# VHH binders against F-box protein At2g23160: the designs that were tried, part 25

Target 1, 307 residues: F-box protein At2g23160, of Arabidopsis thaliana (Mouse-ear cress) (q1ks79)
Amino acid sequence: MNSSSPISIDLIAEILSRVPSKSVARFRCVSKPWASMIRRPYFTELFLTRSSPKPCILFATVADGVWSFFSLPQYPYEKSSSASVAASAKFHVKFPPNNMRIGHNSDRRYFSYGYTSGLIYLYGDSSDDRSVICNPYTGEYAILPYLQRYRKTYSFLVFEPIEKQFKILFMAYLSGDRDHKILTVGTGNMKWRTIRCSLRYEIVSEGVSINGVLYYLGETSAWDNKDYDLKYDYAIVCFDIRSEKFIFFEIERFCRLINYKGKLAVIYFEDDVNYQSCLYRKKNYVEPDAINKLNVWVLEDVEKQEW
Key: E = the ipSAE of ESMFold2; O = the ipSAE of OpenDDE; V2 = 0.75 times the mean of E and O plus 0.25 times the DockQ between their complexes.

## First folded at step 11 (VHH; framework vhh_brivekimig_d4)

Design r4 (from m3 with G53S; at its last look DockQ between E and O 0.51; V2 from the best seeds 0.00; counts 0 for: pae E 4.3 > 2)
Fold by OpenDDE, look of step 11:
Structure r4 (fold): chain B 307 residues (1-307), chain A 121 residues (1-121)
Amino acid sequence: as target 1 above (307 residues)
Amino acid sequence: EVQLVESGGGVVQPGGSLRLSCAASGFTFSSYSMSWVRQAPGKGPEWVSYISSYGDSTLYADSVKGRFTISRDNSKNTLYLQMNSLRPEDTALYYCAKPEWNYKGTYFDLSSQGTLVTVSS
């Protein structure tokens, strides 16, 4: 009796995230575990992410400050044979209009972009210091209120799932004002608001948004944080998008942040090579058997800082 | 509060012309691309035309291309639609549309009164 390994709840979540909302509601009645899964914020986020228009890969080419947006239909990866299904890219729109220029830089410190739920945010290193939100499919856009730009700044487009609002977090430059700026995307006159941050850090990771919280890694060692008795050189910054509050977790090492099943996880490599071992190896011509251990920690409770 | 007030609609014979206006308030008009959307009786909304924030770029639905012209005056916070060679199929309620964004993407709030264009012999 080949015990067909029960479909993992994660796989079920993936499947259900791709069905119409009406169907999801019906699937609540299938089993208690399914009902429980569907009620989890993780599934809601997953569903919202997936319910966005037809799963297509949006990509853009940039030439001389003009963006061309294309989409590729996500064909179910049928593992079938090498035939390069030349997916014909569909052209949507060129952006920005002729009177606007959005510079592109490979360094995110000078160029920031965000895309979520059909909204794209662009912040380029242009003399005009303009930020833009736009629809990459239709070309509709809004120029955001002027904000003085500092070099080496990051911006995050984030979505708050309860209030269903987009916000843009514009990070302060380290040598300048300690205050970050935040803008809520909505009807009427959009305004930048100031958010105070008690910790100074350099952003050293991409942002990960999970259930209304933005996570990113900050390097604290390079800056005067007299107000904080910091033990470590890095901190995970947690930004609650709704309350617009910051929480900081000190961490010992550089790590990669990921969304693991609706929770923040950190991935880091531990080299058993301590400084003394390196010196010993160097002195004794011992080739470094780099035993690299991959460590994964999952944040279980943000408030308690339990991993 | 965002306010869009459409005007200029009326009854016209086939082949006639109308000029629609939209007075915008409650937001920085020059910062937004704008569109016209129309809704014919018994039909869903149809996008008609697009104009960039400074008016340097325009787009038209195939159904109105060559006949309609979208323009704007940012100093007056006003959007225009010149409609020439009108046809019975152009009969609709016309809305001035500011782009909005939510979790589903970009949408147009058609809560304004619109202006009615009727093309009939």
Scores: ipSAE 0.601, ipTM 0.848, lowest interface PAE 0.7, mean pLDDT 83
Fold by ESMFold2, look of step 11:
Structure r4 (fold): chain B 307 residues (1-307), chain A 121 residues (1-121)
Amino acid sequence: as target 1 above (307 residues)
Amino acid sequence: EVQLVESGGGVVQPGGSLRLSCAASGFTFSSYSMSWVRQAPGKGPEWVSYISSYGDSTLYADSVKGRFTISRDNSKNTLYLQMNSLRPEDTALYYCAKPEWNYKGTYFDLSSQGTLVTVSS
């Protein structure tokens, strides 16, 4: 198991104070002050909930394959006292039961997770681990049907808001998996179904779901895509969760994807002043030098793919 | 189609015992944690007990702790509730419950018939 260092409460508070109240913030950290029930915490994930008038930050710590889930009210991020932050954190549940373990690994070949709409998806550290879907507040869970994959980070938990269905999309790692798979989580006969996506790429971002569409970044340069007249090395892949169909559009550079006020936005990580540009929104523009040359674009119409 | 069929309810004197069974079909029973939920006449549903998918972890409401025992047999797709030292306050319609999820969290679909437990004297 790869080691990681504890992160201070002051640093966590600084990170949380930078997160817009309507954004989902995800980062990987280890927090020693929150591990009082766990002997050795290795991993903390933060999830921002949107189902409450007072948004809460859901986070987890992991020790020896056992997860502890907590929530934290957002208003404490404006306080500098570590005692105030620790006193505000609410423990919910320790998961999984003693005979089951879901190991964390920083190498994404061996670990994946997802969160949306109140549920957490976890796919642990070994080839024999089963993936699970879990309510982090109560510990109720289901073990999903077995599916062996070469890159577990190629999976996404998504929620379809019209039919009110959770699904797990598991894209193939093309050097090792034959088929893309999808599962509808719920009642009845849960079975992985094969789905088709003709564009070939390596997945190089987290997924973001907005209004029934999952978005992620694909890197296409190492794959034969001659049926597509590709001009660039990257594409944003758009998966319509209800119809289970893929569309895409190309972009010139690696970027991160975020949900900005209900629309897809891209943030460029590499500083290239010749290509830096912003789609400006009056209330929430990114200051040019505040975050080291970030560039933000907002998708205005997903069907027309207009920015 | 998911089906949960409860049985084993009946009329019992205070201090008596009763064993409830739940036959499950239409889903992979061994992949789910399971619960018992009860509903007294004129009242809302009350969670009673929980068992993990492998049967190695259990939880109980404070009102039944030490008196009720949840168990399961995954080879027979059956959930059980052994109820000892029954009290009049345990009178309720008892449901076997499979967890389900929507955007508001976990819920139980109590569409089955349930099995009635009446503790009277």
Scores: ipSAE 0.286, ipTM 0.748, lowest interface PAE 4.3, mean pLDDT 71
ESMFold2 (binder alone), look of step 11: mean pLDDT 84; pTM 0.835

Design r5 (from p4 with E100D; at its last look DockQ between E and O 0.34; V2 from the best seeds 0.00; counts 0 for: pae E 5.5 > 2)
Fold by OpenDDE, look of step 11:
Structure r5 (fold): chain B 307 residues (1-307), chain A 121 residues (1-121)
Amino acid sequence: as target 1 above (307 residues)
Amino acid sequence: EVQLVESGGGVVQPGGSLRLSCAASGFTFSSYSMSWVRQAPGKGPEWVSYISGWGDSTLYADSVKGRFTISRDNSKNTLYLQMNSLRPEDTALYYCAKPDWNYKGTYFDLSSQGTLVTVSS
């Protein structure tokens, strides 16, 4: 009598997380343990995670300011089969319509884009270009309110997980107004709001969004920050998306920002070759045996600035 | 406040025609693509047609292609749907839909009253 080990509740949760929501509701009637499991927050989270559209790679081609959006299904890479699964790309839609153009530039200072949860933000490279949000699969779109921009401006599409809202942060040009602009997506009549930033900096990294906070690296050395007694030339800028407040962490060196297991981490390369060392080496004909150290620091507490 | 008011629905015989209108207010109409969505009794919402902000691009569901025509007048903030060769299966509540966005992506708020189209012999 092969005692078929009862299916673990975890496995049941996994199975149910993959069925339609209507079906899940019916499964509540199967047993008390199932009903209890379905009511648990972890199942809701699991279900939402699984109900999310199958991970696909979205890509676009651009010709003369017209974008063609395609998707590739991500097949679970079974490690084993070397077989180049030729996935056929699915065409979705051309964007924008003929009455507008969105220029593309390899420099993010002139062109910005963001995609998350089916929403694309596009910021063109010309002052005449319109900023738009759109669905790359269906072609629904909205032109954002006009905002005067200078050539070297950055924009970030960010998501606030508590309020479940998208926001667009438009960075002010360094030589101009200190005030950044922010727009909340999906508020009916979308409007740009002004956010004051007390620090002037040049953005020198891509943004990393972690748990409702946007992080990016700013170079502060080239700008008049009289209000701040800055000790270093760089700062990590922390933008709380919900409160729309800035926090700044001074750092000594240029670094790369990454999401490490849900925390901000900074990676920097330390070359033992300082200017004095270089001069000494040059003077003494010593070949630079550069001991290169890779350093990784993880931010443990944003408020306490503990690494 | 965003307002969409649909009109033009009614009872029509198979093969007949209707023209729906939607008056939009509370947002910059020309800055948005617009769509028609319909919901038949006992069924979920179905996308019907799409039009770009300036009307230079249109899309149709296969079920209505060749029979329906979407258009807009931005000077009047009005969306239209010309429906020809109507069939019983076209019976539904028709909504004018402005695209919106949340964490799930693009969605249509169907909180408007809609306009009822009934095709019956």
Scores: ipSAE 0.160, ipTM 0.599, lowest interface PAE 1.5, mean pLDDT 82
Fold by ESMFold2, look of step 11:
Structure r5 (fold): chain B 307 residues (1-307), chain A 121 residues (1-121)
Amino acid sequence: as target 1 above (307 residues)
Amino acid sequence: EVQLVESGGGVVQPGGSLRLSCAASGFTFSSYSMSWVRQAPGKGPEWVSYISGWGDSTLYADSVKGRFTISRDNSKNTLYLQMNSLRPEDTALYYCAKPDWNYKGTYFDLSSQGTLVTVSS
């Protein structure tokens, strides 16, 4: 199983070998926790990247209940012009506390994550899991209030740019009569608040946040949405992060969502397949005699649904 | 309302010891990692030490390693810094810091009063 990060031990050694001799000596002294962690059995890595003026590679590892976050070339608790010298292994954050778990059932990778504006959100797929929000550069973290979960659910870490607040939108799975939840991060006594979305769908895409609006694709075909007079099996769901209101508009087929020059773009090939068909298909399926065309549509006005 | 109140500072001779305390309220203390940050006269903030939410992982700046010990008592919502073998360069206003996330990354929240430590003969 190739669950390791793209940064190998050999690549790290090559990076360190290219640093001036005095810098190399500093790295070895500072890297004591890093060296210890690398030599431990069952070592694993999680690759992360954040948006910043200088691109960097972030990764995390978990071994024996210890989560460690690293950046190339930034350090925790420090803004530094010496970021090009190497990643520091000085910080370790131990998750989970004794009274919780986060995605550690039988698979070393059973957890979900989100990343926005320098923070990482980690959550599991079990009702016993606790979620955490973490700054991977400083190691500072908070364990989020408990939220009972059932089976597979979907959560989004989003940033509200006017009030400068992080929020976590929790979309309850369709089988329960439970409302969705939202949490504002950073308040003293964080608590989940109930939020309403009357349209029923399964979430079939990652989220894309653009200018205070979260976009994702919902598949509506398995649900009774008669109040909406739906003509197609898909809808792009738009969540205004500040007002916490949902709107949507239908789209004829499965598509991929991207941020194109600050606007939402929808891309698909003419012969693309619906989501349920993809669940049963093997890797690298190509239909015989397919004639593929790349189609790109850019949303110009969310409220008016102008393309 | 989140409140952090530092205490335990004072004037001490070089080589002396002090124990700083930080009383926390308005949030679930054990759910957060905590740090000590200091600011010497005429200097910017300097990170000193870090402790995980349950106290099982700690980190120190090289300048204080072996002399300072961070700890916490989650039943009392209190963070501590034991400072031994104090030096004149440890003179600073000391703050405890809770994570204070914003879109520019993490910056220390120094809106509390802090507690002054002065190391002099």
Scores: ipSAE 0.136, ipTM 0.654, lowest interface PAE 5.5, mean pLDDT 65
ESMFold2 (binder alone), look of step 11: mean pLDDT 78; pTM 0.781

Design r6 (from p4 with G105N; at its last look DockQ between E and O 0.31; V2 from the best seeds 0.00; counts 0 for: pae E 2.3 > 2)
Fold by ESMFold2, look of step 11:
Order: structure tokens, then C-alpha cells, then sequence
Structure r6 (fold): chain B 307 residues (1-307), chain A 121 residues (1-121)
């Protein structure tokens, strides 16, 4: 556990010229003797929680649904053993702080996460689990509103770059009503909103977000989608994060999706085809193991479906 | 609309006690960690205490540890701060604080009225 330093605040004094309202639209600060302030109705302060300014790698360990967050000075790609890493790591916070559990699982149907500076999203779908957002450095958190889903469902933390909003997309499972849910993070009373997608599919890949569009692979069936003239059993689903609308295009086979230089790349293996290398490495990226038989297609325009 | 209404402040002698209350509405209270923040005259805001959503974990600033106790009653949507052994330096406007998020950070919106605590002889 940590103790917090005083929170830094930038204050701007502005005079409200409008008729009184129930909402506060701007920061207001007045400097007066404390006794005279007793009669003033409102003051507004802004507090920020900030991660370390030094270059650090944020990582977590999980045991029995309880997460511990640490930072370590950034190092070259080859790392020491986990025991040596633990000895040099700076502990930040243990989460969740109560008996709530958020189980870790490599299967994205049972566990989802997302991370940015000052925010981590965690979902574990055990019967008592709730989806949460938290600050991994301070332990400040909110449990997201309850949303009943059956097991084997996906959720994604996505970023809308124009309005600078994070959203959490929670997909309906294939067999139920197709009322997917979306929530805008961090504003007042967070609520799930319903969005609909007419295409029926099972999500069979990780999601990748590129330039305000979430991409993932869906396994489809012509029987379940009689209003479409489907030729294949797979589709790449494209979710425009701002408009909250879905489009799709079919593909012939199962594949993996990656972000390649700001464009969507589709990767699969061929036994008898000459391959091209699609190797690149970055911090926190798992190196592809099988470069033999690698085929790469890069989507140029999602609306025109140009490759 | 999210509202936080502080109460229980007043004037006390050094060594005295006060209990602050914060009535919360417009959000699911038990889903949030909560904090108390204070601002003394002419000074910046100071974080005072933190409590988890179910009340099972608490943190305190060094300046108040051992003297202040944070608690909550989720059935009444109310946050409390029991303040004992009060000192003149505890004089401040006290706010209860709910975490908020934007794309950069977690922050507190201190737009409520707060409750004034004055410790003087």
C-alpha cells in the first residue's frame, strides 16, 4: 500500500454570468479570508493522479483474483528471471482491495483487459466478478454498472480519438438477443447503452484498434445470417468507435489481425506458398514464432475494402 | 446528476472531535472508492483519507493517521470521517471526493460546497 502526496491543482478563476444552474461547467477559485468563505456555496478543485515521470514498465502479477501492480525501470528486451524482476520492482498497489476477485485467463471470453496511463480495465466473468476500472498507481477505482452476460463473451476497451473518449464494448453472445452494450468511461454516472449489429457471429480473435476503428474476426454461418449472401464462414468485423456502427467484409479462412504501420494486416499460414517475413518488435509485443509460410495482406481502405 | 453533500463541520477546541458526513446521490455509491480532501486557507488541496468501495481497505495521510477514521455505510450512501484529537492545523474546508476519469488521468471534481472545520481556542 502507498500513501498519497498532496494533489496538484491548476486553478482558473472565472465569473459565472449565467442564471444559477445545477451543473458546474468551469473551475472557480476565490481567494478570501476563511471566515468569509463560509457563506459561499461552491468551490471547484481538480486533482490529478500521475504515474512516475521516469521511464518505467508497468506490470502485474495475479494470485487468486488479486492483482499487484509494479513498475520497473525500462531495460533492453532480454529480461532477467522473475525472481530478479520482483526484487528490483517498485510496488504500487494491490487490487482489488476487498474480497472481490478478478480471475486471470488467457481465453479472452473469460478475461479481458485494457490499459492506458491512469486507467486499467479488467473483466473476469466468474459469478461474483464485476468489470472494473482503476488507477494502477493509486488504487482509486470504480466498479462498472452490472451487466448480465453469460460466460463466453468478449469485451474491449477502445479509444475514440476525436472526442478523446474511452469506451468499453461488451458483446452479446451468439445465441441471445443481439443487443451489444457500450459504456463511455469516466464521466459522471456511467451507464451501459445498447447498440445493435445485424450480422450474427462468434468472436474468434483478439481485437485491434486502428485510427478509431476496432477490428476483430467473426465466425459466421449462412444459416444464422439468411439476409446476407454469405460465401465464407468468416468475416472481419469493423466497429467505428465514434459512430458506434458495424460493417464487415468476408474472408476465406481463420486468420490473425495485427496493426502494421497504422494499417490492418491479416496473417495466416500456407503450406505450399512462398512466404514473406512480417517481423517487427516493440515493447510488450510477443514475437511471432512461425515466420515460415507467413502470408500478409494489408487493408488500405476499410470502406472500400482495398488490400 | 451526481451530488455529494458534506456536513458535520463546525468550531471546536483543540483536542476536540467532529464527525463529518457526506451524502451521495446520482451514482452507485458502493461501486466507487471514496476519499476525503481538505483545503486550508491560502493552501492547496490536501488528500486526507481513502476507503475502498466495500470499506475493507483504508489509507490515511501521515498528518492525520491515528487521529482520523474514514468509514462508509453503503446502505445509506454515506461517507464518514471521524476526526479526533483535532489540532489548529486541521482547520480547513473538507470535501468528500469521488474518482473521475478522463483520457489522461484519474481526478477529483471538488465542485461541492464542502463542510468547514475550524479548530481554535
Amino acid sequence: as target 1 above (307 residues)
Amino acid sequence: EVQLVESGGGVVQPGGSLRLSCAASGFTFSSYSMSWVRQAPGKGPEWVSYISGWGDSTLYADSVKGRFTISRDNSKNTLYLQMNSLRPEDTALYYCAKPEWNYKNTYFDLSSQGTLVTVSS
Scores: ipSAE 0.449, ipTM 0.826, lowest interface PAE 2.3, mean pLDDT 68
Fold by OpenDDE, look of step 11:
Structure r6 (fold): chain B 307 residues (1-307), chain A 121 residues (1-121)
Amino acid sequence: as target 1 above (307 residues)
Amino acid sequence: EVQLVESGGGVVQPGGSLRLSCAASGFTFSSYSMSWVRQAPGKGPEWVSYISGWGDSTLYADSVKGRFTISRDNSKNTLYLQMNSLRPEDTALYYCAKPEWNYKNTYFDLSSQGTLVTVSS
């Protein structure tokens, strides 16, 4: 009679993490150990991890400042059949409420948005000076404290995975104070805090968040950076979300930043024509398409700056 | 510190009415959408109603639609739930809920005491 080894509490946690939340509540009544387990932060995290919606594509339509959020299920690309799987979009919510408008601009300098870990940040055009965080699936939202905005500013919604906090980094305008603003979401009375940045740059890329670090490309050319003996016109800016500190890597060329298997990678074409390069080429009569090489570099160590 | 204090619960007969109140402090009340969530004995939490920060938009669960009315007074930092035509199945602990965000989703912190509504003959 093989004494069926009692199911370990960890296995029970694993099983319960896969059942509906309504059922989990009932299971608290099964035993004291189960009740205790379910109350542990570990279980909550486990449950939330398992309850995470299947990978879907979230998209929105905007009309007259009203956003409609939709999702499309991502079907595992079965290798085989070219058959256009017609996926039906699921409507979630309209946002914002009727008396609120969030303007949209195709230029990110005038409109900032971010989505990470189920939260959307929207920074509308100057007319309403409202920044909002919201759940695109349910419509719950909060209006962020007022921050004076300059045109052509960038904002990043970021998530810190250790402390499990959302932060919004609001970048200073280039001609203004060197100070960025940062806000931590969910702290009751949310307040913008000032973060000093030692380097002046124009943001020329989207942000990439990897393991609690935000990466983006800055153009350092034409700005007074007396404190830095810069060799190149570009820098990768590394922002540690938890410590709220900046590290800068100088790079010679304009590049795209991507997350490559949990590491920062940079992609550039030797003939990549950015606006500056285009002007240079025009000025110096350099023929385009001399070099057609794609380069990919992966950052192996952030502290050592090893690629 | 965010504080939510629910009140107005009690014992009522089927078909009766109650008005719940929630006093909010520790955050800018008008900047947040608010919700009511309830938990019946032996059941999981159930979302009941939603109201926008300015009160111009409301949503209701199908189970309470037409019977419950959510409202708010931002000058008093107070959320309300008018409950009419109460049924035994409405028996629950009712929570005022401010939206919170974690790494995956929004959630409601139900750490407040709540207010108990009992509908019984």
Scores: ipSAE 0.218, ipTM 0.626, lowest interface PAE 1.5, mean pLDDT 82
ESMFold2 (binder alone), look of step 11: mean pLDDT 81; pTM 0.811

## First folded at step 12 (VHH; framework vhh_brivekimig_d4)

Design w1 (from m3 with W101F Y103W; at its last look DockQ between E and O 0.01; V2 from the best seeds 0.00; counts 0 for: pae O 15.7 > 2, placed apart)
Fold by OpenDDE, look of step 12:
Structure w1 (fold): chain B 307 residues (1-307), chain A 121 residues (1-121)
Amino acid sequence: as target 1 above (307 residues)
Amino acid sequence: EVQLVESGGGVVQPGGSLRLSCAASGFTFSSYSMSWVRQAPGKGPEWVSYISGYGDSTLYADSVKGRFTISRDNSKNTLYLQMNSLRPEDTALYYCAKPEFNWKGTYFDLSSQGTLVTVSS
């Protein structure tokens, strides 16, 4: 009696795509048709699409140098009017473990953190002056090799999507072209490597990683000019993570870098207000007549520098 | 030190075929996209073809599209260019090129010897 399940194979696939992988494996034993369906590339894709962890927002609280990691499920904004689904934050882990101290500094030159592709990077004033990567969900961590720091340095955790490798870029402050370092995170003997950067700049933005390229803003003003009236020049720094090479785009104004649909976009106001300069300027200098035009430029071709 | 050694050039009649090779050393070959660039006598360099690090993407100049095929063997650190239906206009010194980057953008260092392709009746 071939009990033709009244449920369509497609519907079964849909249901199974929502169950844990371990359960799917068990369901292979239910029937030959199910086994066949589960082996189909379509189901694999469906399962991967559905099993993709619901976008969760990762939160961290820091108290006395201890990080507590939480996640909130992002429910699709069902416009349903009523019930404030109080999404309860799920606690994952505290970091660092006992006997480890991670210093916190408000100055990003002395302390930085980043989240990239599931890992947290902590660069700061630790007792051993070592940076740490950790899984905020499990608490697993690795201490990175010691790197001697000069007074100010910037660091980025980046992910190369093709080779599926994590790298850490250290950019030295006020240093020569040979003072920058890069580390490939992996199994085995991790070593810092020297990378060359032909342009000297101060990093003035957070990094944005897009499709294997790290973007950030640098201030290229002549370091030697003691004159307070320094016309600040800026450059967008493009770091190809795989090749570990730099490309630079000079820009006249301070801008905000964002990922716009998988492309780099810059946002700036025409009022020539340098945000950094504003931080130093007494609170109230809004030129009343400044036509505040927000400009958005999208980088279409990195190689051709076409916006 | 980055080393690129081109080979496979020669004299061929119009309509003929050649296969160029480039042996790469001194860098992690698979980590870089590669290109072929050619320079005809008395002309500037011309980009011919591009291949991604793992070979999953290829690009061709319009002048060679449908006739040339770029490929690579990362296990051998070798880049290839299969040239079919060759034309006299394809006569040039062919360079294997690793992309370089500076403040002006992407450029190719054509300091290698190249391999000469001559298409003549």
Scores: ipSAE 0.000, ipTM 0.217, lowest interface PAE 15.7, mean pLDDT 80
Fold by ESMFold2, look of step 12:
Structure w1 (fold): chain B 307 residues (1-307), chain A 121 residues (1-121)
Amino acid sequence: as target 1 above (307 residues)
Amino acid sequence: EVQLVESGGGVVQPGGSLRLSCAASGFTFSSYSMSWVRQAPGKGPEWVSYISGYGDSTLYADSVKGRFTISRDNSKNTLYLQMNSLRPEDTALYYCAKPEFNWKGTYFDLSSQGTLVTVSS
């Protein structure tokens, strides 16, 4: 999180200290909260014509597996005290209901979450190991179909922009390629479908979704990938959300992935950076601060692996 | 095939009571929060009430709070709405609603027939 955010971390800490909680998750929202929408064959979607009058910050507190969701108006340089900000926070809903608990876990194999388009996805270590999609403003929710797991999984909430569909991707940890699963949310016939990814790796980054492609970093050194003739220990994995196909690009070292103006950018902080000649010739990267030895590579063409 | 079948509507005098039922099939009923939605003649749909999947959390529109009670029986895949102290403004076609989720947020697909409640003297 950038230290130049609209709300200081000390102020948020003071607000959260007044709400019972063992842990806190924070989400950022730039649109006003979505209300429940009513849809019929002859009905129009009234609520979408007036979205985004003011940006907001969505955040949550967790107490004994129960999430409390709040929003806070984004007031750059207008709020100066914790009491004033605490009075501005709007409570929405507690989730899930008392008979279900979704505890936070820092190990990504045990807990995953995502937010998009006014919906939140939560997967936690509950008694039935199922995931939930929820409207954090109204409490309307669905428990997604059961998925038998053999080991821990990494999961992602992703959005497909052409058919305007949410999908949940489960990548099985240390399992064969037949254990990876995907689900299309809201199809009426929701069932887990098997997908294949024959490259083996541990997922070592959060996912970044850009224009219908999910990107993440895989560490490949500990697995037998003889069919791929790999030269390096890392690969950027690209999942095309519409086609449900994987491609990858090898990369020499650990890096961070970000969405930079609608393109994937790679950030290095190591001493080996002296500018890459091919990145300079593409003219799409921002020159890093040489004193801090920061380098940014911007992917020009995902299909052609052009940087 | 997802089906929601409402019943229990009818004609009552002001101050009367009705109990609506909704039989659900084609999906795992207990995995969803459920709602009642009504549509009065000449008006748009209005959310009435909400119940969690286990039935332990409920919400009501201000216009019906204290008069209506939502409940569910997951062993029978059935949603209920007990309506007491009925008023003429409660006259509407009542729908059992399962939430759907898309890029526009939460919505209800009101494709069932509903059950008509008429409150008149």
Scores: ipSAE 0.417, ipTM 0.816, lowest interface PAE 2.5, mean pLDDT 68
ESMFold2 (binder alone), look of step 12: mean pLDDT 83; pTM 0.826

